VHH binders against Mitochondrial protein C2orf69 (C2orf69). Designs and how they scored, part 5

Target 1, 361 residues: Mitochondrial protein C2orf69 (C2orf69), of Homo sapiens (Human) (q8n8r5)
Amino acid sequence: SSCSQARTMNPGGSGGARCSLSAEVRRRQCLQLSTVPGADPQRSNELLLLAAAGEGLERQDLPGDPAKEEPQPPPQHHVLYFPGDVQNYHEIMTRHPENYQWENWSLENVATILAHRFPNSYIWVIKCSRMHLHKFSCYDNFVKSNMFGAPEHNTDFGAFKHLYMLLVNAFNLSQNSLSKKSLNVWNKDSIASNCRSSPSHTTNGCQGEKVRTCEKSDESAMSFYPPSLNDASFTLIGFSKGCVVLNQLLFELKEAKKDKNIDAFIKSIRTMYWLDGGHSGGSNTWVTYPEVLKEFAQTGIIVHTHVTPYQVRDPMRSWIGKEHKKFVQILGDLGMQVTSQIHFTKEAPSIENHFRVHEVF

## First folded at step 1 (VHH)

Design c03 (framework vhh_4orz_3)
Fold by ESMFold2-Fast, scan of step 1:
Structure c03 (fold): chain B 361 residues (1-361), chain A 120 residues (1-120)
Amino acid sequence: as target 1 above (361 residues)
Amino acid sequence: EVQLVESGGGLVQAGGSLRLFCAASGRTFSSYYMAWLRQAPGKRREWVALISSGGYTDYADSVKDRFTISRDNAKNTVSLQMNSLKPEDTAIYFCATGPSYFLDREYQYWGQGTQVTVSS
């Protein structure tokens, strides 16, 4: 698509095509945001959103119609997911002669799995900006990488600033889309109708007809979006190649926290999940530098690693398992809350079980 | 143990054509990507073309519409048809392979290369 507007997507068609969905998941609003800028307007990503239960939506702990009034609304929670290689929108995967076999792990299907796992949270799938051969995920806006998306980490690439601004811009765009009322909102009509491209008439900076009062300026300042993100909490999840984003964020902690907005964002992160991380490069698949991990341990973030024999017991990639053990050991020694689990140990290593980590974490 | 052997290089006039071949031995590579890379004098190695096990291709912008990569999985071979050659295409051309789904090493099973020289 050539537009930057949100598009409404139905992640499961009728919601029952693959697996039975909970009432909450089936009633979540789904948006595809085609080109959302980060801090640098030239760096954009596509995002898929499943909106949280809350205002205007049902709550899993309080079933029934959405209520406008409640004693105390819960703090808003957001789950951010970075997909791995092969993963793309369902339609794209089904048309690929090799990737169709992994269609159950499409962005829409994973978002649905995450919505079940985190029922009261906004689910954000952050698509990579480039996919080489429609297979290799490349997070060029988050980390310096080669043509296949293998990372070269540094301390100041700007991944935290990009992520924070990407979320602010995505949330603002999503709120504008979710507030729109339409006779077609419940129709399975063309979502492409939400995409618009208008030639810019002129950027001559015309004065304008009227200058509005300071009341408008005050209202604009008071309506600062998003208050919910300022008070929100976050869970970050990387899967496979997507873990390179989490790794880059760790390298940036010391420098990133010098920005007060980013420091506040870091303090709002509750939990980070590494799901079967792995990539090419021969080393540095997991972060093992004590100085980087010491900064991480000071954050109070809860860490979970979920791995499978596909990544950590592959003789051709023997460094991955060693680095994973070192990552967990160092963080544990530093007093961080870390849990690690190896899944499917009694089954042969497989790409299927690599993906199935989504079912058991 | 696996080996890649490149052939087909040579001296050609600008505007001419060459076809490079890469023969793989030791194991079947039907599930692996096949790639061509090149290194010009005094420059770093750069990627030229890739083909997946399923036949999807991708090309560097500098060679699009001039080069065509193809593979024969039964023979474990890949070829690169190079048309409308330019002096800037002068380089040693290398064949490489890796897993189709996950790239364990960027340049796994490097060959020795074949020299292509394009005169002006």
Scores: ipSAE 0.011, ipTM 0.331, lowest interface PAE 8.7, mean pLDDT 76

Design c04 (framework vhh_4orz_3)
Fold by ESMFold2-Fast, scan of step 1:
Formats: structure tokens, sequence, C-alpha cells
Structure c04 (fold): chain B 361 residues (1-361), chain A 118 residues (1-118)
């Protein structure tokens, strides 16, 4: 229903227009994993998890579920999100002399938005391994990159193996941590105002040593399933610079599927979202190689691109819009399920609208 | 008042060399990100080379090992040394300064024409 927030909300009426989002996301466990190894133990990433409630309010009230003798848990859906430039934990962004302007798009705040968008899914934010100048996201574990994190794509870097092993290790670590501190809760109303572990640059949230959580729930009131890789399905989302990870995964499809475990993982990916992708370099900003895209089209993955004038209509970066159009055209010609939307066309291009794609995709 | 002025463009035979200069006024090149971009007729503008405040450089794949960007702090200039030029390098070359969060540039020169004949 429309209320004080109706002005900024999508009025679509297909269950989309809501004046308050906090009720839908207030009952989730939050876990920060400060060091998750990939296949190479020297290649680690930080991950932030907002766990699904398991037996959410909508599902609990549905007829038939209570009579099922408490069998094994249903299959889980997991959303994997790769952030763009500037994005970091709220505390780190607020301390930066320039990045504080974008604090609404911190990892915690974006995870909350994604939890609203995917209310029955586990939300994983996969933080880059290096930030150049505390500004440019560098996915050095996923793609060969220059100092700003701009990619040099190849077919065998090992991004799929790294991602798969990150998930294996993150799921194991999250099971261990959640069994020890099972009542951490996350909600939008209390982000960065109530509970904070430290303003330090180094994150330490693994196994509850330092957790970025705003609230603790009552022990008896909370119900959830720990993350499980068994029969899991996945949605992958890249935002801005984070799209370089999705792009690299496309380059590796042919080689990566030779590994039986990775082939099974690829088959468990349902949807991939490119949110306003773009970076410096003037080449491979979007994937336009027909041979690569032909392998991608054979996966059956559903593709969505959401772009804004900030990236695709910038006269100073005119290659981005042309590459995006070619990406969509080639996939469409190959018969892939691909949709493309451009947002905020009636407003002047801005960094704010670049980020606001998170609100409308 | 910030100005960027390119020079050194011209006509050259394939396999030849040119050096482009970007003279800056109203700011100091050693304190800023500087880049060269180019635009060929009927094609998109593409980034070619970048030098950071710290002196680190980066290049587009199409020009790697042929082009070198450098900075002369005493003259407040950035140069692009272009070797082994190809007809495909024919373009207007632009100097740009102060890359922002999204790979955009706050200050641009007017461009200098480079024509590479076969």
Amino acid sequence: as target 1 above (361 residues)
Amino acid sequence: EVQLVESGGGLVQAGGSLRLFCAASGFTVSSNYMAWLRQAPGKRREWVALITRGGSTDYADSVKDRFTISRDNAKNTVSLQMNSLKPEDTAIYFCAAEIDYWGTYNYWGQGTQVTVSS
C-alpha cells in the first residue's frame, strides 16, 4: 500500500508497492566472514550473509505445510552479489572523506535491499580482495586486473573454481558460526546505529569474533535453516565494477564445465543480473565475443540487464552503451532468455541514479 | 581555470612513430590522474592509456607494448609515445584529467588528429 514512501516506490501493484520494507527483512540472521579461502588458500574474500528466515511468515501461514511430519528442509535459493567501486562496510564508508556521500549503498544497506527483493533467499555479498585508493574495487581473485580493477579477460583464470570453493568454505564456516551465535538479527531500521564492533579497516567477524549486526533476537522466537550447498540454486548479481566477475565467468564456461563439480554448479545457476555495468578500459566492458556468448546461451541461464543513462548514455564513455547493446543483441539472436531495461531516462544522469538501480531492478 | 592542450599530432606512415603532448594549466599533472582517449571516424571513443598520481600506468590491449604514457612534472605535461603505428590507430586523440569514481573525466582537451597512412 502507498504511504509516506510511495513517492519513491515502484507503483506496479504486482506486490511491489510498499511504504515500509523493514517488516519483510527484520527476521534474518546476519553473519560476516572475514576470511574465506578459495581453491588457493592465499586467495581469500570477505563475505556478508543475510540468511533466509527458513519458515518465513508468508510460507508458515500457507495451508498444508504444518502437516508434513517435519521432513528434511526444502531446497535453498542463494543470491550472490558482487559490489561496485566505492562500496564497503558502512563504517568504512562513513570515515572516508569522499565515500561517505554514498553510505546508503554500503554492503549492509545493499544486502538489506536485496533481502527485500528476494525475500525467501539467502543473500551473500562477496567483497573484493583489494580496494585501490579505498575507492576502486579489484577482484584480483576472479579476474586478471590492472591497478584500478579493470579486467583483462581470458578463458582459464580460475574464477569458477575460486567461486565454487568460496561457497563450499563459506557454507561450512557459516554452519559453524551460526551454531554458536544463532540469534543475530538484521533489520534496516537499526543498521549502523545500535551495535558496532569496531571502526577498524580490518574486518574480523568470522565465528562471531566481530560481527556487523544491529540487533539480537529472542532465542525462542527465531527459526531458520543453516546455509546448505545440497540442491541449492543460485542467482548471480554484479553491480557496476562487480560485473567484471560475471563477465569473467562467461569467458570460462567452456573450460570450467570440464570439472564435474563446477558443471553441476553452473547447472544450478538460474538467473544472472548485470546492474549498470561499466568500467574504464574501453574494451570488454560488456562481453561481445560470439563464441563466448554461444557457450553462455547453451546454459539456459536467464539474463537481465538493468542500465541507466549514467553508464550507457555518457558521451565521455560512449563505448559502454554500444557494447551493452551488442551483448543483448547477440544473446537474443542465440535464443537466450534475455531482458534489458534502462531506468531513470527522464532524469539527468547521476551517480545517485547509478546506485538507485538497486531500488528498481 | 583549467585547460588541457594537445599537440604532436599529424600524418605518419604505417610503422612510424609520433609523440603527443598534453600541456596542463590551472592544475598540476603530478597531482592528478591523466589519460589519453581516442575516437576514430564512425567509431566509439576508447580509452588508450592512463597514468595515476603515483606514476602507475595502464594501457588498452590494442596499444600495449606500442604506446607509452609518461609525465614531465617540470613542464607540467603528459606525453604519449606511439610506436609501430597502424592505419587502425587513425583517430582524434584526447587528453583527459581527474578520473572520477566511474571512469569519467572532469577536464578534456580539444583533441589532436593522428592519421596513419598505409
Scores: ipSAE 0.000, ipTM 0.206, lowest interface PAE 13.4, mean pLDDT 76

Design c05 (framework vhh_4orz_3)
Fold by ESMFold2-Fast, scan of step 1:
Structure c05 (fold): chain B 361 residues (1-361), chain A 120 residues (1-120)
Amino acid sequence: as target 1 above (361 residues)
Amino acid sequence: EVQLVESGGGLVQAGGSLRLFCAASGFIFSTYDMAWLRQAPGKRREWVALISSGGDTDYADSVKDRFTISRDNAKNTVSLQMNSLKPEDTAIYFCAARGSYYLPSTFDYWGQGTQVTVSS
């Protein structure tokens, strides 16, 4: 859901915007995972999880029966979302006077939208490791970039390795947060890389790694099955600058599949969405190299692109629209299942409609 | 201190040429998109030409095939070569820099402008 902000901006008032999760989304378990390491321990990301609800099956279990073991969950689908510029946690965006106007597109609000779009899936928001000036998303762990996060793609940066290990570690942390015996409870030496964690609650008790429930509602703490990589399937979504991650993954396919674990992970990806991809700072915003796209076509991944005039009809970034058309054309010629849609063509190009692609894809 | 300093403006007859220069300092020039915008008397400021950090160029329809934007990262300069000038090109020309794009007219840094006058 979006914030309860009026369609017209509150007259003469700051603080007229109110954001809340929808009742349906408030019933999902929401976890914030801070400083989750990838393959390189020095490269970490923060992840926000909205877990798929399992309320009907969970209500048949007797709480406090330690001798009873719950059945294994059915195969899981996971949606991985890479945000664009400006997007951050709601509270961080509201601290910046200029970014406040885009608060409806905070990480929490977009996760909520995605939860409605994919009701039976786990939603993961993968936050970039650096925000330049609290505005420019920089995916330094996924792609070589300049100070504003504009990418310089290569075939061996290690984006797939990073993503795979990030998921392994995030899944383990999410599973452990629900295990009464898997976390240390002692806080006497928590100052030095050891921490106390509540076994019945997901809290911020760990040094370097912090797992806690989202603050929005006491009613949002419902049961769910922990994430599992066994028989998991994935949808990857990039929005705006976040599309640089999807692009880098394509460049790495040929080398990445040489690792058996990464190859298995690639085969578990069903669908990839590019939502209004593009950035300033240079051309090559969409992948147009036939050799790279030929490797991509061999994966069987389903491709969707959703663009707006903001990116593809901007005269000050004319290369974006040309590259998008070429990306779609080459993949179609290679026989991939690809669809493309241009939204809001009858409205003036705007950053508002750039974000509103989340409502229509 | 961030500075963008324009030069090269002046008076020229219709059909003539001028070359504008913008000297940049106080930021890592090579990572920024650079643009030229202009404001004619009694008109709103309008975009004229842009060059990305990677060297890609775009032009307003009114100046296509007449103006050429270029940059020199070693000298931290951006230039605008203006050919076949028309009286309608009379304006104050501004140099601008951006690291990211929020809105069509959003730029991080602006110069003070340089006057270009084209007589009939």
Scores: ipSAE 0.050, ipTM 0.540, lowest interface PAE 6.5, mean pLDDT 79

Design c06 (framework vhh_4orz_3)
Fold by ESMFold2-Fast, scan of step 1:
Structure c06 (fold): chain B 361 residues (1-361), chain A 119 residues (1-119)
Amino acid sequence: as target 1 above (361 residues)
Amino acid sequence: EVQLVESGGGLVQAGGSLRLFCAASGSTFSIYAMAWLRQAPGKRREWVALITSGGRTDYADSVKDRFTISRDNAKNTVSLQMNSLKPEDTAIYFCAVDFTYGESGYDYWGQGTQVTVSS
């Protein structure tokens, strides 16, 4: 019941021409992983993965020992994306009486945009665990919020631990699914005794009886260390309501770094993008607490904000623009590497342009 | 510049009805969800009802089956029909764009309209 399900996205999957991946992106393996557990096995998320195309991520595909004289393989890079309100799988959005108009920004379509933006990276779309009225994204595993997903930030919710374990579990599931080597080479019905481990990160599949294969191949595969997420680097991206996850992570930095595994994960984050963040509520749409931001500045993470008039120049939500300005100002004053851009300033503010930030960041 | 104006409040006996109106001027709000919230004397603001741009609705348990929210996007208006009013419905009612929980520190776009329900 805490089972994880990974499915390969079939090239023949119907649903509409507008949902088609580009030829280059279609050559990336696409997986939909359901019910991936975090640190608490009762807290799960669905993830959509576009695997890195042509990356040497299979250890056995790369020559040499990492500790030896041969050039080391390039580090794995992972892009993590947290969607905003209304965003869902294309099939769900097209059947929705309001959200169909935003189908170009479905999880699949955004993953495709990100794959073009970050061509040598794994692209992970982390779906919220609950969507109220099929519109309001609620990141209940990442931040305390009301039923509509409006956040109430605190320093100890457990967002970093959830994210780290979610990624470890998702990556292990993806590696099992992405293996091109048939484990039925020995016999389609054979089950190896080494299938006792079951943990998604500690696998090499269920090896068969190995009746005709090279005897060294099972031992060599089992002696190779599985690909490790601990040596990977990360870019985190929030869009709109998805920015509440990034904000919560900032609140947790001081406490989270006390855990050695989480501290190592934090040190592996290179860049964070806020894409047109903002929501209702009159406050806390951007982090403006100096002691939180001082902790953030000590991480060395590179910060990019991309905003539009829809969020930062709306007179009815005047706090958003003021908070954004303060966020950028404080981080800049602390010496952090921060860039900020406002897009579509010559066009009328619109939800369309809010989404179109994906095209220009 | 942009403003929301609430109207329709008043004094009514328990069991009576009132209809509240919210009129917007300035920017279009047809693309947003609209909400009604209320603040009773000495209490924090609480959410009452919500309507999405496509007309789907949701209600707080305390008002479900008694209140009906509706919108007219062509006129930039949202209304709240309140039936079977109770003394505990006494509050200032606010119109807001998108959902706001009504916690301390949140801002609302309208100035509110007073509803008083007598026993």
Scores: ipSAE 0.012, ipTM 0.454, lowest interface PAE 7.8, mean pLDDT 75

Design c07 (framework vhh_4orz_3)
Fold by ESMFold2-Fast, scan of step 1:
Structure c07 (fold): chain B 361 residues (1-361), chain A 121 residues (1-121)
Amino acid sequence: as target 1 above (361 residues)
Amino acid sequence: EVQLVESGGGLVQAGGSLRLFCAASGFTFDNYAMAWLRQAPGKRREWVALIHSGGSTDYADSVKDRFTISRDNAKNTVSLQMNSLKPEDTAIYFCAADLRGYSPWKAEDYWGQGTQVTVSS
């Protein structure tokens, strides 16, 4: 139910310093949703959820007292995070010959940082559908890309429809799982239902139907309709390679808003954060097309960019810094609320500071 | 002046060996993972081998146990030792540089023209 993961800070030792989850984050329920379908049921993503503090079963079960003249409770807020290359679940990163160095930036640890940054929000980490060599993030459901995940943007890939349906399905699954107290109860029961002793158990059976079909961990759950996302607000965050998803969403705005459900979803997005965006391939690492950015400026979304010398001052990838400046300039000229900050300017460019942008935005 | 220059290709009989070289310049070579990609006539480009900045290596299943990637940081060079060559290894071979945490260059976004390897049946 509750995430109690520790962050390791010693990549080379037998066991380094660890940072425990704060008391606030420990109160959040942590769910891993291994297969969440989008609009196309053949296209799914894994999501990691840290539920908003106070949204637990006890809080949902309490009847509200309708205070007629009191201000309404704040709308439910969701933070959607798209990780970069290398980032994966802690156990997967520790097994990789190079990625173990970056285990402090695992999906679980970043979700914890985001929970501190957005204490009253649901934190969703949206894992890419494929990871090449357990290193290169490939957002195949969100953007056309090559085998290494380098994007080729277009205006009608279907990223908004995928994201919207993914969220609807993930939210519904999370509401059901929160009522069960633990997402893993079903998985433990399914292991217990299997007959392992082939010579003895195949003649006698698997000790009955309840053991074989042990998926009754939530038989007492009441049938109810999940809360609507219509009143929810959203913050979208991309980090590094994850920014390709945000970029693709911008390319789709003009076409996506023709769908009434997607238009409503776009209007529910409050803020978008680009955290040190950039990638190899020399292609559109920041959006610089005036026609695309004019559509974006009409949304009223608040824009934040946080960059480091690692991306914007790399002489081998000089386009990144130039594109970032152009992105900010065009949006500012269009009257959009945009904040831009460069971090760690007094230090040599490093992958450590690339990741540390999570600590300062 | 960022450059990746491939060399060492040629014609060889099936079962033979070739060693490819990639000379890198204009960047801090030691910080970059290096990869070899290939494109056969009428086929898509495919990844062949990767060497991380720390020296760890990964290989495509089709070349595993036959090819060995290595690097010489003092000379800013990546090499690919190709043993037990098969006709299906016939392709233009490209090298690509990758910063830690980033994908290699797209097939159409490379700094070199590649080096041709032809394996006769």
Scores: ipSAE 0.000, ipTM 0.303, lowest interface PAE 11.1, mean pLDDT 75

Design c08 (framework vhh_4orz_3)
Fold by ESMFold2-Fast, scan of step 1:
Structure c08 (fold): chain B 361 residues (1-361), chain A 117 residues (1-117)
Amino acid sequence: as target 1 above (361 residues)
Amino acid sequence: EVQLVESGGGLVQAGGSLRLFCAASGLTFSRYAMAWLRQAPGKRREWVALISTGGNTDYADSVKDRFTISRDNAKNTVSLQMNSLKPEDTAIYFCAAGEYTLFSDYWGQGTQVTVSS
């Protein structure tokens, strides 16, 4: 109430927003996965998971609720977010001599904004594998890029296969982490009882081994309802530099769909959001190749673009606005469900409004 | 006000060399990464060379080993040495400075480079 009240008294205010956002983050299951491999073990990413709004550790990152006795588990939805430049964890941004001014757009704060926007979904923030000068996000596992992360797109980099395997591995790791924590709580009572009844079982080593054994049994029981990405649907969101990942995925559609598993994954994507897309001085800020966009239009994916004058109305960068217009026009002409909105048109172009697209999309 | 001014362009025969200069004013130059981009007739703008605040460099595959970017923080300049020029290097070359999400924070008006076949 206090945080909500403060937020309404100062809409968009840093203090009120931080209080409210922090409270939401604390209420949800949050996991930081530091090293998640893709298809190639040498290509790993760090992911932040904010689990779907459900009951505590009992849900185990699973979409189903054991109390529900429906014949089919409810469909699970996953939102995948690719951050832009300067975005990092709160503590890292706060310590940076320049990035501290953008602290409100940290990975944790954006994940919380997305959790409010998609309350029944798993929120995945996929951090870039390299950050040049702690400022420029470089998605080296998803697209060939220069040292500042500006892309050099091609049709066969392997971004789709990387993303699919990254999600499979991240979901499995998150399930194991959440399951182990829940089992540790339950096994504590069992171990305490057994160790009290026999002195041979009162050692800490004995307790550890017994917990591991009980964990395996519980995992076997859970195998009747294994998590499956085949039952999942996906929303993909890129912000600023993060849009280079979405762009690369489009270039790969023709080749990627030849892989049966990747084709199934593509068919599970429902919506893609481009939030004020842009990158450092490279080519193809927006995808405008008719052949690529024809393949994209065949997917049935719903497209939303949200842009600001910072990217599309700078006279010194006129190609960005022209490319965006062409992207939207070609997809619309191909019969794709595409929505485009420009925000903050009555305000001066600013980096603040570039980030504030997160509040209005 | 922030201003980037390119110079050094011109007409040169294939296999020749040119050196481009970009003079920056109105900004704390040493805090900005600098880039050279080019736009050939009928083509999209593409990046050519980058130099970080610390002097680390990166190059597009098409110009690697032929072009060299350098900066002089005392003079607020960035330069591009272009060797073994090819007709396909014909373009307007732009200087860009970036502190944030795009090197397009500040752009020059460009300098024309024409390489005759």
Scores: ipSAE 0.012, ipTM 0.413, lowest interface PAE 8.4, mean pLDDT 76

Design c09 (framework vhh_4orz_3)
Fold by ESMFold2-Fast, scan of step 1:
Structure c09 (fold): chain B 361 residues (1-361), chain A 118 residues (1-118)
Amino acid sequence: as target 1 above (361 residues)
Amino acid sequence: EVQLVESGGGLVQAGGSLRLFCAASGRIFSSYAMAWLRQAPGKRREWVALIYSSGSTDYADSVKDRFTISRDNAKNTVSLQMNSLKPEDTAIYFCAKSFYDTRGYEHWGQGTQVTVSS
């Protein structure tokens, strides 16, 4: 399968209906990377990539400006998204006895929404390494957690190093795959035959297998330098349970910045979004420790929180709303650029409105 | 609100069988998934079995093919049939209600003790 560019309506929608998408979103290449190692090769995650729109991936001909011909590579921007509970590939969700109800919020559909929200950026969906009952997202490579994915934060778990190495490895794998697609378009008969691979290696395939690309034998004649992550910038987005990853990264800032590569990575993060953060399993769902938040405030990262009554006005989880307010207040008091918005306040709290935060942030 | 009461535990020899029951005080809704959890001495609580509102079931690898979970919504009961019991199954067993959405498990009972002797 290829990445779904059509949004499905809630279960009442017709099968023939499709969402009108921008031309740029429709031109994006999709890759599913089933096994990407982090710093520890035994700790891997699945990633779904919607590559930046066509001009950034295909031959970079700018015939409209021949007089200004210093074509330095455009700055890369990468959006990293950590999904919440329930979210999985569309085919997995439709086969689940409860999750089929929220199939509109599959990884493919959310990636498409994010691609529209962040044009010309690489969109990475970073799937959790374990999903208990295909329902509870467990980010075991990013944070210590119980069997249901409820986090137990500490200052040195290694989440930043895992994320950085995961991105380096995923980007290298994606560049090899995207290069193969360009090669196949350029000379299909010669190159495709010599670089024989399984169907999982097609660039427009969203398959659950690791992408493999044949080696280039004659690259010395080419003056092309592939893009690197050294000059990239990043936006990090957590949704619901996915926010536990962002929270763990905050706890690690003081220790993580001692590694020069991780410090450079931290300095390349522009914005972090918490989308309706919260989870079951007790309290401490938002970071409220002044020492941690003081470290965070020194980064210059722009913070956005988008919440709904589903999380922050649930009387059975009253701590979530209080912790969210405290998080925003402390960061504001520390002079950090923070915005906070509550959505769907006029509607009844629902899991559908919890997901619909993706449409309005 | 709703109280869950577990029963059916006891002492049994390895290879034997037990059937656990969970009765709701008041009512359970057919829209809730119901689960069995267990906690052995010195170990963390672990999930054992789940039955969805649809009737579909999931099991932990350690009990798969040996345990069967079922529900009777008219009687507000959930049961766990445990066959081919092993000493490692010794634990206090709890039943729990799962929310239809992702809010997690709730349990109210004190559990029922299962002891499997070798």
Scores: ipSAE 0.006, ipTM 0.434, lowest interface PAE 9.6, mean pLDDT 76

Design c10 (framework vhh_4orz_3)
Fold by ESMFold2-Fast, scan of step 1:
Structure c10 (fold): chain B 361 residues (1-361), chain A 123 residues (1-123)
Amino acid sequence: as target 1 above (361 residues)
Amino acid sequence: EVQLVESGGGLVQAGGSLRLFCAASGFTFSYYTMAWLRQAPGKRREWVALISSDSSTDYADSVKDRFTISRDNAKNTVSLQMNSLKPEDTAIYFCARDIGPYKYGFPSEYDYWGQGTQVTVSS
């Protein structure tokens, strides 16, 4: 975690320190959205967006693009990440007497790792609505949960509807902050000091109080489009406790697809990653119900599970490894595109290796 | 010097009750989540119950509605009330201090353990 330490790590011809990867945040537009409503306007989540830096989304040499006409927007890929226990903004983690040990796995650092893993994608971190004791992530808007965020799954909680509306609202809220706009794009009679501009050229200067740039200077490239649901594709990633969200989405598939907008959203999901999932409750850590998994197999979504001995070889939580094996077996039997990998098998189980799954998946 | 000392174990008939106590010393007890774990003969150690610093509780499915964990911060004690005991509850019961990011986790998430107290439930 020290920038003075030189080390070679895969990837690249020379490895960078974690501080070098963190510096990549300054090359991408970063936005914090503090209160994004879902389908129920009283149920909101905080989101962190790390947009692609422009390389790989660059449109400067589009063929047949006239100077006066807008070029055709490129299709967008969006990665949605649900963090685990302990994970929070770096500043919050460093001030906590226990969580400072895990500061390298802050929301900002994980977003940076994901941006490197998915260089042409928009990275969204979807923070849980409640943290019990500043340690236990509780996804109360996505799944029925006890005080510690341990789930009780059902088929109709509304997780898909919440996620879909959360994305609609997040995309709308982030739109103006990531694009150059003309002076006349919005209401002329609006009295907003930050939105008033006398120059006739396009400018990016009006931002709501619920939307903040992560950068404190003009260090960002504007060679990209704002987030858009049009022709968007999605990858969903759950880490540890965050996997309870993915699990709940599976339970809802049969009912959720009856809504045409949610069915279209489901069809836009390409891949789902389960990264070292685990929680309390003694059961349902992994989805093992054949009827639920049969619905899942009909979606054509590609499945990846990445686990470590920390979760699947824990003698105090022996059901986790058994359920994971059953999840993979049933999906494989149904002919689904599923891959499963266990990491760090030569090393003792540890919370550090639990987090390090982010580096190897 | 951190110490956890269990007491209250013994022999009871099925359907009976026992109350286990854990006396803690050498640290600021009120700051920590405390847990009870058990190990039955020939089986792996399993988590039973926990109580957080704010007295929020959780239980393994096998003991839910039968066991109650509680704490007394003035006396630095955590207790486990065990009702409707079954032969399957026969085990050595351990008190542990939980430092993990999850409410129960690997043995490495518990930095201090007691030596355990034997509970035997006859059929």
Scores: ipSAE 0.005, ipTM 0.355, lowest interface PAE 9.6, mean pLDDT 78

